# VH-VL binders against A disintegrin and metalloproteinase with thrombospondin motifs 9 (ADAMTS9), part 12

Target 1, 201 residues: A disintegrin and metalloproteinase with thrombospondin motifs 9 (ADAMTS9), of Homo sapiens (Human) (q9p2n4r1735to1935)
Amino acid sequence: LPQNCKEVKRLKGASEDGEYFLMIRGKLLKIFCAGMHSDHPKEYVTLVHGDSENFSEVYGHRLHNPTECPYNGSRRDDCQCRKDYTAAGFSSFQKIRIDLTSMQIITTDLQFARTSEGHPVPFATAGDCYSAAKCPQGRFSINLYGTGLSLTESARWISQGNYAVSDIKKSPDGTRVVGKCGGYCGKCTPSSGTGLEVRVL

## First folded at step 5 (VH-VL)

Design v22 (from b02 with heavy chain S52D N55S D57N; framework fv_amivantamab_arm2)
Fold by ESMFold2-Fast, scan of step 5:
Structure v22 (fold): chain C 201 residues (1-201), chain A 120 residues (1-120), chain B 107 residues (1-107)
Amino acid sequence: as target 1 above (201 residues)
Amino acid sequence: QVQLVQSGAEVKKPGASVKVSCETSGYTFTDYGISWVRQAPGHGLEWMGWIDAYSGNTNYAQKLQGRVTMTTDTSTSTAYMELRSLRSDDTAVYYCARSGYEWLPYFDYWGQGTLVTVSS
Amino acid sequence: DIQMTQSPSSVSASVGDRVTITCRASQDISSWLAWFQHKPGKAPKLLIYAASSLQSGVPSRFSGSGSGTDFTLTISSLQPEDFATYYCQQYDSYPYTFGQGTRLEIK
């Protein structure tokens, strides 16, 4: 009855990375064990809806002067703007790291992320340096459907940065979250201290 | 191709001020912050503060709040750290470091260091 | 302030050895932890960020693990150029704080 990847290695003699069934909070969940040849294997949740529903973005377009072209949060290419924000990025996720002791998603583990543009962006994170204050443009998407897990009701985000704001919508069952984050160089991240806690469905 | 180049060593008397420069190249200066970190001889690393190159916003370590000023000059892609009312325990190698993004503020590129010696 | 404690303070090892360095935070920092290599006369060099992400250009023999309060840096097969002092650093909250350092010495 392994409860983590270290126990899979110890109790079942497994040495290969792959999907294993673990007993987590009284239920069998399929967990991807990585680093099984080492002393420190890591637990990941494979995202059934992958790249299209699990991504994080820092929007790459910057207004030349935000006061010249205010708007209500829709993306605009008719303003004087440039796609020159070098800290911009887009990351999509095939698997996300889970801490089985705390039952929190480790959003900064990018081992199974693909960064298709710019810089890596952590899971459940978005931002921009483009929009007018209170008109966020960076987006993130979370879809845990099919994983056996959902976010708890306590899952929260904080807005950080200059004139930062966020518009975050979570489904009632906690399996789906979409966020818009930004401002005048703003971002949103999971709350420090609470993280993204998950529960077994 | 990212490079941070600091000004040369300084020798100062107690009570004086020192201003260290950090000239950057190989990236868009205003998209990142600059952190300052020092190391006294025989001691570990100590964070002093951070400046956002776009806005000029700063965040200083509380124990230095009245004595340190960090500034930038966007036209030369240069960051500055001025430390006032120098004491002998301010003798250290001072480093500037690029602070990633606001949500990933790890120090990915560092200047070579500037030795500041404070002695009477 | 968040206190970072490293162990051991020093370790003696031979080329080819597996070396593990530990870092403990006084409170939960999630994965907001970096590891640096520091050699005398040189600037510190970033090895690992976000507790487990390898910095571009750093050899794959370096790896990081952990979350919350307990973290480890592992060098799977020590090379001559790896003898240095290693520091962990939290960037969860201001002020950013470093561990006291672990000195890796030739046995």
Scores: ipSAE 0.006, ipTM 0.496, lowest interface PAE 10.9, mean pLDDT 85

Design v36 (from b02 with light chain S31N W32Y A50D S53N Q55E; framework fv_amivantamab_arm2)
Fold by ESMFold2-Fast, scan of step 5:
Structure v36 (fold): chain C 201 residues (1-201), chain A 120 residues (1-120), chain B 107 residues (1-107)
Amino acid sequence: as target 1 above (201 residues)
Amino acid sequence: QVQLVQSGAEVKKPGASVKVSCETSGYTFTDYGISWVRQAPGHGLEWMGWISAYNGDTNYAQKLQGRVTMTTDTSTSTAYMELRSLRSDDTAVYYCARSGYEWLPYFDYWGQGTLVTVSS
Amino acid sequence: DIQMTQSPSSVSASVGDRVTITCRASQDISNYLAWFQHKPGKAPKLLIYDASNLESGVPSRFSGSGSGTDFTLTISSLQPEDFATYYCQQYDSYPYTFGQGTRLEIK
């Protein structure tokens, strides 16, 4: 059995992008091979719950009064806000890049991301410039259920920025993570920078 | 669209006071603070202080403590900086700049500058 | 007070050159650093905020990097309009402080 997309091309003579079964760390996983017409095909994990539960956001609204946390921290489009944060963006993910050597998701590979608002936002990243109070509005959502992968126990996020706050919740099995991040131009990112560690289930 | 327009150049004697205005337009005045920054001839930029247009809170550089007062007039969207007991080393171009709230004060729009000359 | 030190104090370069200016803070300022371009007779212009975010309308040849105490501003392909003095500024704590400036001059 092939262990990566380059071996799929070599062993099966496949030249088409698509889903292939690979033997990864002793487990048979379905991996999407992209760039199969080149000498450098790339491995991606197709997200069963797609872009509705796999997204990253830098929230674009800033409070007129940044000392408040209105609506008990709930988001409302009718807030007393400017919609002028230039770093704002929303990206949703149908597939995410995996480095099979390190077993890390490459969060900055946006080939199968859709940016529907503003600037592209890496996987597992969120932020805002909403409030100096502890009132984060940026969101990310990760759902790896059905992929055969989960985040490792060591997966961690760091907050960066003035009054930065993060509220990150991880399911017991590591397949589901939601983050709420911000704190007045604050953000949260994986602690390893652009990589997010996974293991086979 | 966003504009900060400052009052004109002034020549003052040592011991006098100067009050520079900064008239803003193109944004909601009370959403931002105004910082004041000066540059003496041949020297770099020096931050003088910040005022909130929302609540009037101020923070002044310690070197200017007791000599500087910053105020706002929300009805005219104008900020003011008054410097008292002028010395020859106060000769500088004085800038107002729009800043975010006091914790995120990157200066995205600036006034054109006001030259204040203190004769010795 | 946090002291900001820029290096070099001046640099001579030609159009098309890659130019790097560094800024060092006397203590950890996280990413609370801005870069400004200042031309004679004009107000300073914001280029970069939060160490690496490019201000809207600023050409993509400008980039910033760094965190903690060491920061860099890079101009990837120098243009005639880029000859100016460049300042870093920390906004981690009061009083806000600027570096002494780096003069970018025609070679």
Scores: ipSAE 0.000, ipTM 0.419, lowest interface PAE 17.0, mean pLDDT 86

Design v40 (from b02 with light chain Y91A D92Y Y94F; framework fv_amivantamab_arm2)
Fold by ESMFold2-Fast, scan of step 5:
Structure v40 (fold): chain C 201 residues (1-201), chain A 120 residues (1-120), chain B 107 residues (1-107)
Amino acid sequence: as target 1 above (201 residues)
Amino acid sequence: QVQLVQSGAEVKKPGASVKVSCETSGYTFTDYGISWVRQAPGHGLEWMGWISAYNGDTNYAQKLQGRVTMTTDTSTSTAYMELRSLRSDDTAVYYCARSGYEWLPYFDYWGQGTLVTVSS
Amino acid sequence: DIQMTQSPSSVSASVGDRVTITCRASQDISSWLAWFQHKPGKAPKLLIYAASSLQSGVPSRFSGSGSGTDFTLTISSLQPEDFATYYCQQAYSFPYTFGQGTRLEIK
């Protein structure tokens, strides 16, 4: 059985992009093979819950008073805010790139992402310039349910930026993660040491 | 540890151009902008302009607009400031400083300064 | 352009003294004000941002206050290393502007 998209092309004579069954770490998974007409096809995981539960945001609102955390840190449309943060963005994901050798999600591959606001934001990344103490407003959402994959316990995030703050919650089975990230311009990204590592369920 | 390291001192004749570099390390270059500030001998600090390391957006002080160009090279985490048509009153120490965007522009780390002398 | 005016232009003080420097903006800048320390031969150092927030690594004897147009930097007990020129800077809008500086000298 093929173990990657290059082997699908070689062993099955397949030349069309699409879903294929691959043997990954001893289990059969549906993997989307892209670029099958080239010598370097790429592996993607189709997200069953789509872009409504798989998104990354750099929040575009900045408080008038940068030291206040209004509404006990809750996000509100009626905040006393500027809505002119040029680095803001919102990206949603239909498929995400997987490196089958390292079993890590390549968060910067945006081939199957849609950016509906501002600048593209990588998978599993969020940030803001809300500039209130302990008040992260940027959000990311990951839902891997139905993909045959989950995040490992070694999947970690790092906070970057001035007064960077993160609040990240994972489901017990590792299929669902929601994060809030921000600061005096701050963001959260998957750790470069462990990456966004996945395992086969 | 965050560091901004600038190129060395320069002596120029009136009418020449100077390009000062600011090599950064210890942080993600694209998360912050870079502001350029100068100080002429016996004078105070003067802001020259700002550049976004994320998208290259710039904002220049009006009196320098047309003579100054700010650029970045993300592959080397380096910012540049070029000042053209130099005059004797451009003699100053030139600093780069890490800053946020225009709504959070606090200059938390600075380069060591580059002395540019313009004399005939 | 927003004009920033500091008072006094110079002050002479002794170690252990309480020193106050004021900064006035020509228009309302809310809390968008920073204070810097500048020593000869060195780059400026950020002390206070957002009018009253102490920068990490700066001694607690430095404090900032004020909003709108009137701002104050206070050094509660002057140390030998504090003799320097101090600048306020508005971060409200481009172009960013600095005060003329206050030179803090040994009495």
Scores: ipSAE 0.000, ipTM 0.428, lowest interface PAE 15.6, mean pLDDT 86

Design v41 (from b02 with light chain D92N S93E Y94W; framework fv_amivantamab_arm2)
Fold by ESMFold2-Fast, scan of step 5:
Structure v41 (fold): chain C 201 residues (1-201), chain A 120 residues (1-120), chain B 107 residues (1-107)
Amino acid sequence: as target 1 above (201 residues)
Amino acid sequence: QVQLVQSGAEVKKPGASVKVSCETSGYTFTDYGISWVRQAPGHGLEWMGWISAYNGDTNYAQKLQGRVTMTTDTSTSTAYMELRSLRSDDTAVYYCARSGYEWLPYFDYWGQGTLVTVSS
Amino acid sequence: DIQMTQSPSSVSASVGDRVTITCRASQDISSWLAWFQHKPGKAPKLLIYAASSLQSGVPSRFSGSGSGTDFTLTISSLQPEDFATYYCQQYNEWPYTFGQGTRLEIK
């Protein structure tokens, strides 16, 4: 059985992008092979819960009460009030890139991301600006259920920013993670940099 | 296993107050919020408010602002909802439900409900 | 406040039937909608969250779809235990609001 998308091309003579079964760490997983007409096809994991549960946000709107810390309710829907902050955005993910050699999700590969507001935001990251100190407004959501993969127990996030706070909740099986990150232009990112280590279930 | 267990039924007179408890187990109490939802006889579900077990932040439905108070006791993993100045139209089954923050606010586990009857 | 309207208010069906319940929001709520099953004397039970995500332990015959303002709950092959009242709930903004409920009754 092929172990990566290049082997799918070589062993099965396949040249079309699509879902293929690969033998990964002793388990048969469905992997989307992209760029199959090229010499360097790429592996992606299709997220069964789609964009409603796989998204990243950098919140760039002013709060109604910018000196207060709301978890909800004080966000403005009518204002992008600081035009000089260009990193705000919302990206949702249908598929995420996986490096089968290192078993890491490549969070900066946005090939199958949709950015519905502002600027692209990498997978598993969140942040804000113009919130209150220690008042995180950015969100990210990860749901790997149905993919045959989960995040390893070692998956961690770091907060960046002088007033930054992160509140990150991971399910016991590692398939579900939600994060709230920020606090006056703060952010959170995976501690391993641009990669998130996964394992086969 | 996650469980939310509420205090028993209450019968109150108009003008009195009621305090319903919701004792939780099977998860880290401070990682989630608790929402309160009620259902009057013959009516649908009505959200009353939310409290963070992490820091005690609250958000109440505007209709109830000023006569509802939500609190938590971390030492007993218990949430409380107190409703004051009771009226006959406050007769309802009151539920507590586990909810997260804004990005995870769906109610995945519920208490069994507490019937509060307001009658003279 | 966001008003949630369900249709129909009641539906009569037989075991094995495909049942569809709809929910309409008065404004765009993206995918921030949950579906609950409520039986007399019991607490409501979460079936679906984020419009289409099946809660753990809920049978696969239940499915949700939709985004924006129009949402659907489908039961592909009705079972005896499915007779109940179903509620949609938006959680896009405070206050969280529920639909009026759809009562599913045996035909």
Scores: ipSAE 0.006, ipTM 0.445, lowest interface PAE 13.3, mean pLDDT 84

Design v42 (from b02 with light chain Y91G D92Y Y94T Y96W; framework fv_amivantamab_arm2)
Fold by ESMFold2-Fast, scan of step 5:
Structure v42 (fold): chain C 201 residues (1-201), chain A 120 residues (1-120), chain B 107 residues (1-107)
Amino acid sequence: as target 1 above (201 residues)
Amino acid sequence: QVQLVQSGAEVKKPGASVKVSCETSGYTFTDYGISWVRQAPGHGLEWMGWISAYNGDTNYAQKLQGRVTMTTDTSTSTAYMELRSLRSDDTAVYYCARSGYEWLPYFDYWGQGTLVTVSS
Amino acid sequence: DIQMTQSPSSVSASVGDRVTITCRASQDISSWLAWFQHKPGKAPKLLIYAASSLQSGVPSRFSGSGSGTDFTLTISSLQPEDFATYYCQQGYSTPWTFGQGTRLEIK
């Protein structure tokens, strides 16, 4: 049984990019092998819930008065906002890269990401310059359900910025995480020490 | 209109320090970072580091760590880059450029450049 | 550090030609690549970001493509003002690194 995409090439004689079953940590997982025509193919996890539940956003609207939290913190397209935060972006993910040796998601690999607005945003990252009043609008969503993987209990996020606020909710089984991050140019990113380590369910 | 305007050319002796300024206008200074990029005569572009205009966080190229300091003054919307212990191979045109944080590494507006000549 | 290698180092072309410049990263950088135009005595100008996104105000004859390690900048119908040096730049990991440049010269 192959344990990585390079072994798929060696043991099965495969040369085409596509889904293959690999034996990972004692379990059969479906892994997308990319770059199979080269000597260094790469492993990706196809996200069953796709880009509707796997996305990262740096929110582009900024309040004219950053000391407020209008609409009880909800989004409104008719807000009294400047729409001039050009660092904004929205990326959605069909597949995410996995390092099978460390069992960590490589959040900056955007090969199977679609950036539909502004600048690319890494997986599991969000931010905004909306308000200084604990009113974050940036968001990210992770849904690993159906992949055979979940985030470990050690998965952590760090908030950066003087007004940074994060509200991150993780499901008990680690397959679902949603985050709201921001706070007048604040952001949240996975902790560099723990990263986004996954385990086989 | 976004503009980045840098201080004028400098001539320094080896071992001296130089401090280049980058005054910005046409956008909210604290929404972006500022990167510094240099080009020695006959060489390509070399990234030196970036600074957040919001909180002053910095990230320097390791080759320059310990010799470079980047700062900002939000009251004047100005970024500064100080390079110490100058060597002849620090002779270059130094640019400031508007950039984002690590997730937004695209330099969309640049200063006109500052020539720093280091000669004995 | 991630090394960026451009090819060709120089290219001679005529107005109206289709010009292709290639950039190769020493490791996978996904789509974290930008292209810049640089003319003597002026600051570099951003043309393309995120490998394929055209910067506002840049003519549509410029386009970018690629992902992973191999990237291409194309100028579909070369104009007189396009003669310049072009640089690719990876934004995947610090330090941000640039290619050595491709000089586009009059044939």
Scores: ipSAE 0.007, ipTM 0.468, lowest interface PAE 11.0, mean pLDDT 86

Design v44 (from b02 with light chain S30T S31T S53R; framework fv_amivantamab_arm2)
Fold by ESMFold2-Fast, scan of step 5:
Order: sequence, then structure tokens, then C-alpha cells
Structure v44 (fold): chain C 201 residues (1-201), chain A 120 residues (1-120), chain B 107 residues (1-107)
Amino acid sequence: as target 1 above (201 residues)
Amino acid sequence: QVQLVQSGAEVKKPGASVKVSCETSGYTFTDYGISWVRQAPGHGLEWMGWISAYNGDTNYAQKLQGRVTMTTDTSTSTAYMELRSLRSDDTAVYYCARSGYEWLPYFDYWGQGTLVTVSS
Amino acid sequence: DIQMTQSPSSVSASVGDRVTITCRASQDITTWLAWFQHKPGKAPKLLIYAASRLQSGVPSRFSGSGSGTDFTLTISSLQPEDFATYYCQQYDSYPYTFGQGTRLEIK
């Protein structure tokens, strides 16, 4: 049984991009192999819940008085806000890149991402310039249910910025993570030291 | 039209201090930070530090910590960089650049540069 | 500190040529990379931010690509005013660091 897309190409003689069953850490998982015409095929995990539950956002509204947290901390499109936050963006993900050697999600691979607003935002990343008052409005959502994978306990996030705050909730089985990040151009990203590690369920 | 205008060239003796100004116009001063970058003759660009025009928060390159001070004057939309205990290896062109905060920190507009020569 | 390494250190080209310059970060910086053009006696000029976003007023012959640790700046059809030194710069983490520069020279 092949253990990666390069072995699919070698052992099965496959040359077409598509879903293949790979033996990963003792389990058969469905992995999308891209670039099969080349000698450097790449492994991707297809997300069952797609773009509705797998997205990253840098929220584009900044308060006129950035020390406030109006509307009881709720986001509103009609806020007294300026829309001059040039780093704003929203990306949703159909597939995410996996490094089968390290068992980490490569969050910066946007090959199967759709950016519907602003600039591309990496997987598992969020931020905003909304307020210094600890009411973050940027959001990310991860749902690995149905992929055969979950995040490990070593999957962590770091907040960056003097006013940065994060509120990150991870399901007990590691298949679902929701993050709320921001704080006057603050952000949260996966910790580069531990990466976004996954395990086989 | 965004513009950053720096003070003129300075010649200093070792051990002296220099204070370079950066007067800004064409945008809301408090919405952006100011970074300072220098280039010694024959060398590449070196980041010195950053200041928030919103609240005065600073972050200085560790190599310069204790010798550099960055300040702003919101009433004149001006940023300042003071470097103390000057050494001959501080001879460089000093630039101010508009940068954002933690998510927007790329340098989109630059001052014309200020040559600081340290000689004895 | 994040080390930025550019390749090549210099390149000779003719007007109309396609030129590519690469930049490598010592660790993952996502897309938090900018490219600057620097001419003697002038301030550096921002060309590209967020690895691939073209700064307003910069000609479309300039483009950027890459993510993670490997980045490329491309000039699709070199013009006389493009002969300069080009720098990449990471803004993922303090201290912000620049590559050593790539000098683009007339062949």
C-alpha cells in the first residue's frame, strides 16, 4: 500500500490528480494527490464541511474610538467604523495541505482556498484592527470531521500584537476548532514551533 | 498624497547624540506606526525600531536598545528618532517609513533619508 | 532572528528580458514578505506586500509569489528604469529583517 502520493505514482502507475487511499500511521485515509504529472506530487486533505466551516478572516472594520467595545462586543456591519484596514481578507478552504512526514498542516498552502474578500488569509489564522478594548472580531474555523484526522494536543496558537487577544475553543476530540482573534491589528496564528499537528483518529 | 519629510544631514563627533525628525502629511497620523531603517555605506538595510503614533508604544532592535528613543508629536504629525552615544559605525542614511501595527507593518511610504556622519 | 537570503547577489539583463529574484526565510513567515526597489540617492520603494499584492502605482510587470519560506519577485519585461537593487523584507516577527539585496545590472 502506498504511504504518500509519490508512492501512488510509483507503485500504482497513477499519473492523474485525484483521491487515493494511503496507509498513514496504520490507517487507510483518503488523500488528494495533486501534481501527479510531476515528480513532486503534493498531499491534500479534502474537507467534508468545506468552506462554511473552514475559513480564516482578518476583519476589515476599525472603530473611530479604538478604546471602546460597543454593541456588547458584537460585530455589526453598521458600526461607527472606518473601512481603511488594508490587510482585511477572508479565505475559505476546500482542501488543506498536509506534510505526511511531520503530520502537520501547511497553513500557508492556499492552492485549494478561495479568497472572497481582500487579501488571502492562511488556514487557522485570524485578526483585526477593530479595537484596543479586548473585543476581537477576526475569526477562523476548522472542521476536520470526516477526514480521519484530528488536531493533537500540541496544536497551539500564539497571539501577536500589543493589544492582541484570542479566544480559541477546541473540541475534546480535536476535530473542531473555532478562534476569535484581534485587538488593534493583533492576530493569532498556529505556533510555528509546534505547528498545526494532526493525528489519525 | 502621502508624504514623509525628514530633517537635514548631520555631522557628529563620537559620543554625541543625533535626533532626526520625520514630518508626515496626507493621512491620519494616528492610524499608522513609523519604522526607522538605516543603511551604512556599502551595507544593506537595517531595521532599528517602530513606534505607534496612536499610543506611543515602541519596539526597538535589541542591538540598539538603550541607545535609541522614538517619539511622536500628534499635534504636528511628526515622528522623531534619537540615537545616543554615537560610534563611527552609526554613519548611515536614516529613513523613516510609514508602517502599520501588528498586522499591517509593511513600509508603504518612506522619507527621503537623512545622512548622519560620525567622525572624529 | 529570521534570516533572509536572496539569490542571486547580482544579475545582468537587457531591456525586455524576464528577470526573477528569489528570497528564502530561515523559518515560516506565511505571506508576511515585502519587496522593495532601491536606487542610489533615493529612498526604497515598496513594490509588493503580503508576498503577492502589487502596491498602487507599481507597474503590472512586477509580480510576487510564494509562501512559507520561498518567495520570488518577477519582472516580466525589464525597462530601463528597473535597473536597481531589490530587497525582500519579512514582517512576520520582530526584529524585521531584510535580505542582503540583489543588484540588477545592465548586460
Scores: ipSAE 0.006, ipTM 0.477, lowest interface PAE 10.4, mean pLDDT 87

Design v45 (from b02 with light chain Y91H S93D Y96L; framework fv_amivantamab_arm2)
Fold by ESMFold2-Fast, scan of step 5:
Structure v45 (fold): chain C 201 residues (1-201), chain A 120 residues (1-120), chain B 107 residues (1-107)
Amino acid sequence: as target 1 above (201 residues)
Amino acid sequence: QVQLVQSGAEVKKPGASVKVSCETSGYTFTDYGISWVRQAPGHGLEWMGWISAYNGDTNYAQKLQGRVTMTTDTSTSTAYMELRSLRSDDTAVYYCARSGYEWLPYFDYWGQGTLVTVSS
Amino acid sequence: DIQMTQSPSSVSASVGDRVTITCRASQDISSWLAWFQHKPGKAPKLLIYAASSLQSGVPSRFSGSGSGTDFTLTISSLQPEDFATYYCQQHDDYPLTFGQGTRLEIK
């Protein structure tokens, strides 16, 4: 059995992008192989619960009550944001890139992400701007259920910003993580910057 | 490392104008506002106004609203404060400070200050 | 305008002393108060925001408390570098206003 997308191309003679079964760390996993026409195809994990449960947000709108700490109900959905504002955005993910050698999700690979508002936001990242101190407005959601993968116990986040707060909840099996991050102009990112360690269930 | 670097000291005659610059580095300029605060010799700190580097919105202290103009240049990450019709009681050290939004004006980083002396 | 009044105007203390500075607002400002340290020839430095939140990099001997109209800044064990003027500032409403300052002097 092939162990990566390059071996899928070599051993099965496959030249089409698509889902293939790979033997990874002794388990059979379904991996999406992209760029199969090239000598350097890339591995992606298809997210069974799709973009409704796999998203990243940097919240850049004004709050209705700017001196209060609203987590819900005080957000504005109208934003006269300038086109040159680089931090605010909302990205949702159908597939995420995996490095099969290091067993890390490459959070900055946005090939199968849709940015519906503002600027692209990496996987597992959230933050805000225009919020109150210690009042996080950004959200991220991770749902790896059905992928055969979960986050390791070593998966951690760091908060950035002098007024930043992160409230991150991970399920016991590591397949589900939700985060609220921000506070003034704060954010949270995976501790390695661009990677999230995963294990095979 | 966040830094705010201001222009040098100035000596002006009553009735003149002064324009102080505040060049910023170490952060995304458009994510924060800039406030201007002054301190006359022997007096306390006095807030002059705030400007958004994001959209150019301003909020000026009422006593200065007819004489002060704040601007930004995003291409150089620089904020400016111009005070017109100078009087002797405008003699002060002028500071720029990084602040939040109009509704959250914490001042977390400051420039070194610019002494403006108004004398005849 | 919201008026900020500090007490005392000056305090003399020795290294190792516990120092308390107070600030009173003319109206309820909730917790929207900051404390600044100002040394001669230097820019002011933020110590505390939102009445009790310690700014990153500020020593833990500094603490703030209070809400509504009455606030305090405490230095639990005074160090030589702490001799300075301290200002409170309300950030609840415009115009932003500062207290008149408290000068902390060597005894």
Scores: ipSAE 0.000, ipTM 0.414, lowest interface PAE 17.0, mean pLDDT 83

Design v46 (from b02 with light chain S30Y S31R A50Y D92Y; framework fv_amivantamab_arm2)
Fold by ESMFold2-Fast, scan of step 5:
Structure v46 (fold): chain C 201 residues (1-201), chain A 120 residues (1-120), chain B 107 residues (1-107)
Amino acid sequence: as target 1 above (201 residues)
Amino acid sequence: QVQLVQSGAEVKKPGASVKVSCETSGYTFTDYGISWVRQAPGHGLEWMGWISAYNGDTNYAQKLQGRVTMTTDTSTSTAYMELRSLRSDDTAVYYCARSGYEWLPYFDYWGQGTLVTVSS
Amino acid sequence: DIQMTQSPSSVSASVGDRVTITCRASQDIYRWLAWFQHKPGKAPKLLIYYASSLQSGVPSRFSGSGSGTDFTLTISSLQPEDFATYYCQQYYSYPYTFGQGTRLEIK
């Protein structure tokens, strides 16, 4: 039984990109193998809940005038807001890259991401430049349910930026994570050197 | 137009303190932060720290923690950087720059620079 | 602290040349990188932000590319006023850090 996409090529003679069953840490998981015509195919996890529940946002709206558009702790799309934050963007993910040796999600691999607004935003990353108060508006959503994988207890995020605040909620089994991140041009990303470590469920 | 105008050159003895000003115009002062960056002769650029013009929150480079104080005066749209216990290796051109607060995460407008010479 | 390393430390070029300067971060900074031009006696000038976004008023001959740890600044057709020292700067994490600079000199 193959343990990675290179072994799928070697043991099964497969040369086409597609879903293959791999034996990973003693469990049989469905992995998408890309670049199967090359000597360095890449492993991706297909997200069962797709891009509606797997996305990253740097929120582009900021309050023009708090008096006219008061911030009450929630997003206000009806206010007169400046939309001039250059780092703003929204990316949604159908598949995410996994490093099977380290068991980490490579959050910057955007091969199967769609950026529907602004700049590409890496997986599990969010930020904003919304307001003078510590009120994070950027958001990310992770749903690994149905993939056979979950985030480990060691998965962590680092907040960066002025008045940076992160509000990250993780399900007990690690398959679902939602985050709000932001500040005065603040953001959150997975910890440097840790990435998003996963385990087989 | 946006302008940042700094105070004039200073000559100080080791152990003294210097306070550099940065007067801003052409934008809403409290919407942005001010970073301070210095360059010693023959060396590269070094970030010293940042201050919020909104509420005075600061973040200083660890190397300078305890020797530097950044402040603002919103009534005059002016930022200040005070460096204490001056050493000869503090000789540098000191710049203020509009940065990373509520609008831009980078240094888009800079003051002209203030030469601070520390010698005995 | 994130270390920024530029290559080359100096480059000699002629007017009309294409010049490439590279910058490497010691860890992943995504695209949170800016490029500055610095001339003697003047303040640094922002050229590029978010790795590839051209600052308003900067000539189109300047361009930036890259993401992650490897970044490039390109001047497509060097002009006399472009001789200067160029710095990259990460603004992903405090403390903000600059590269050591690349001097662009007349050949």
Scores: ipSAE 0.006, ipTM 0.451, lowest interface PAE 14.0, mean pLDDT 83

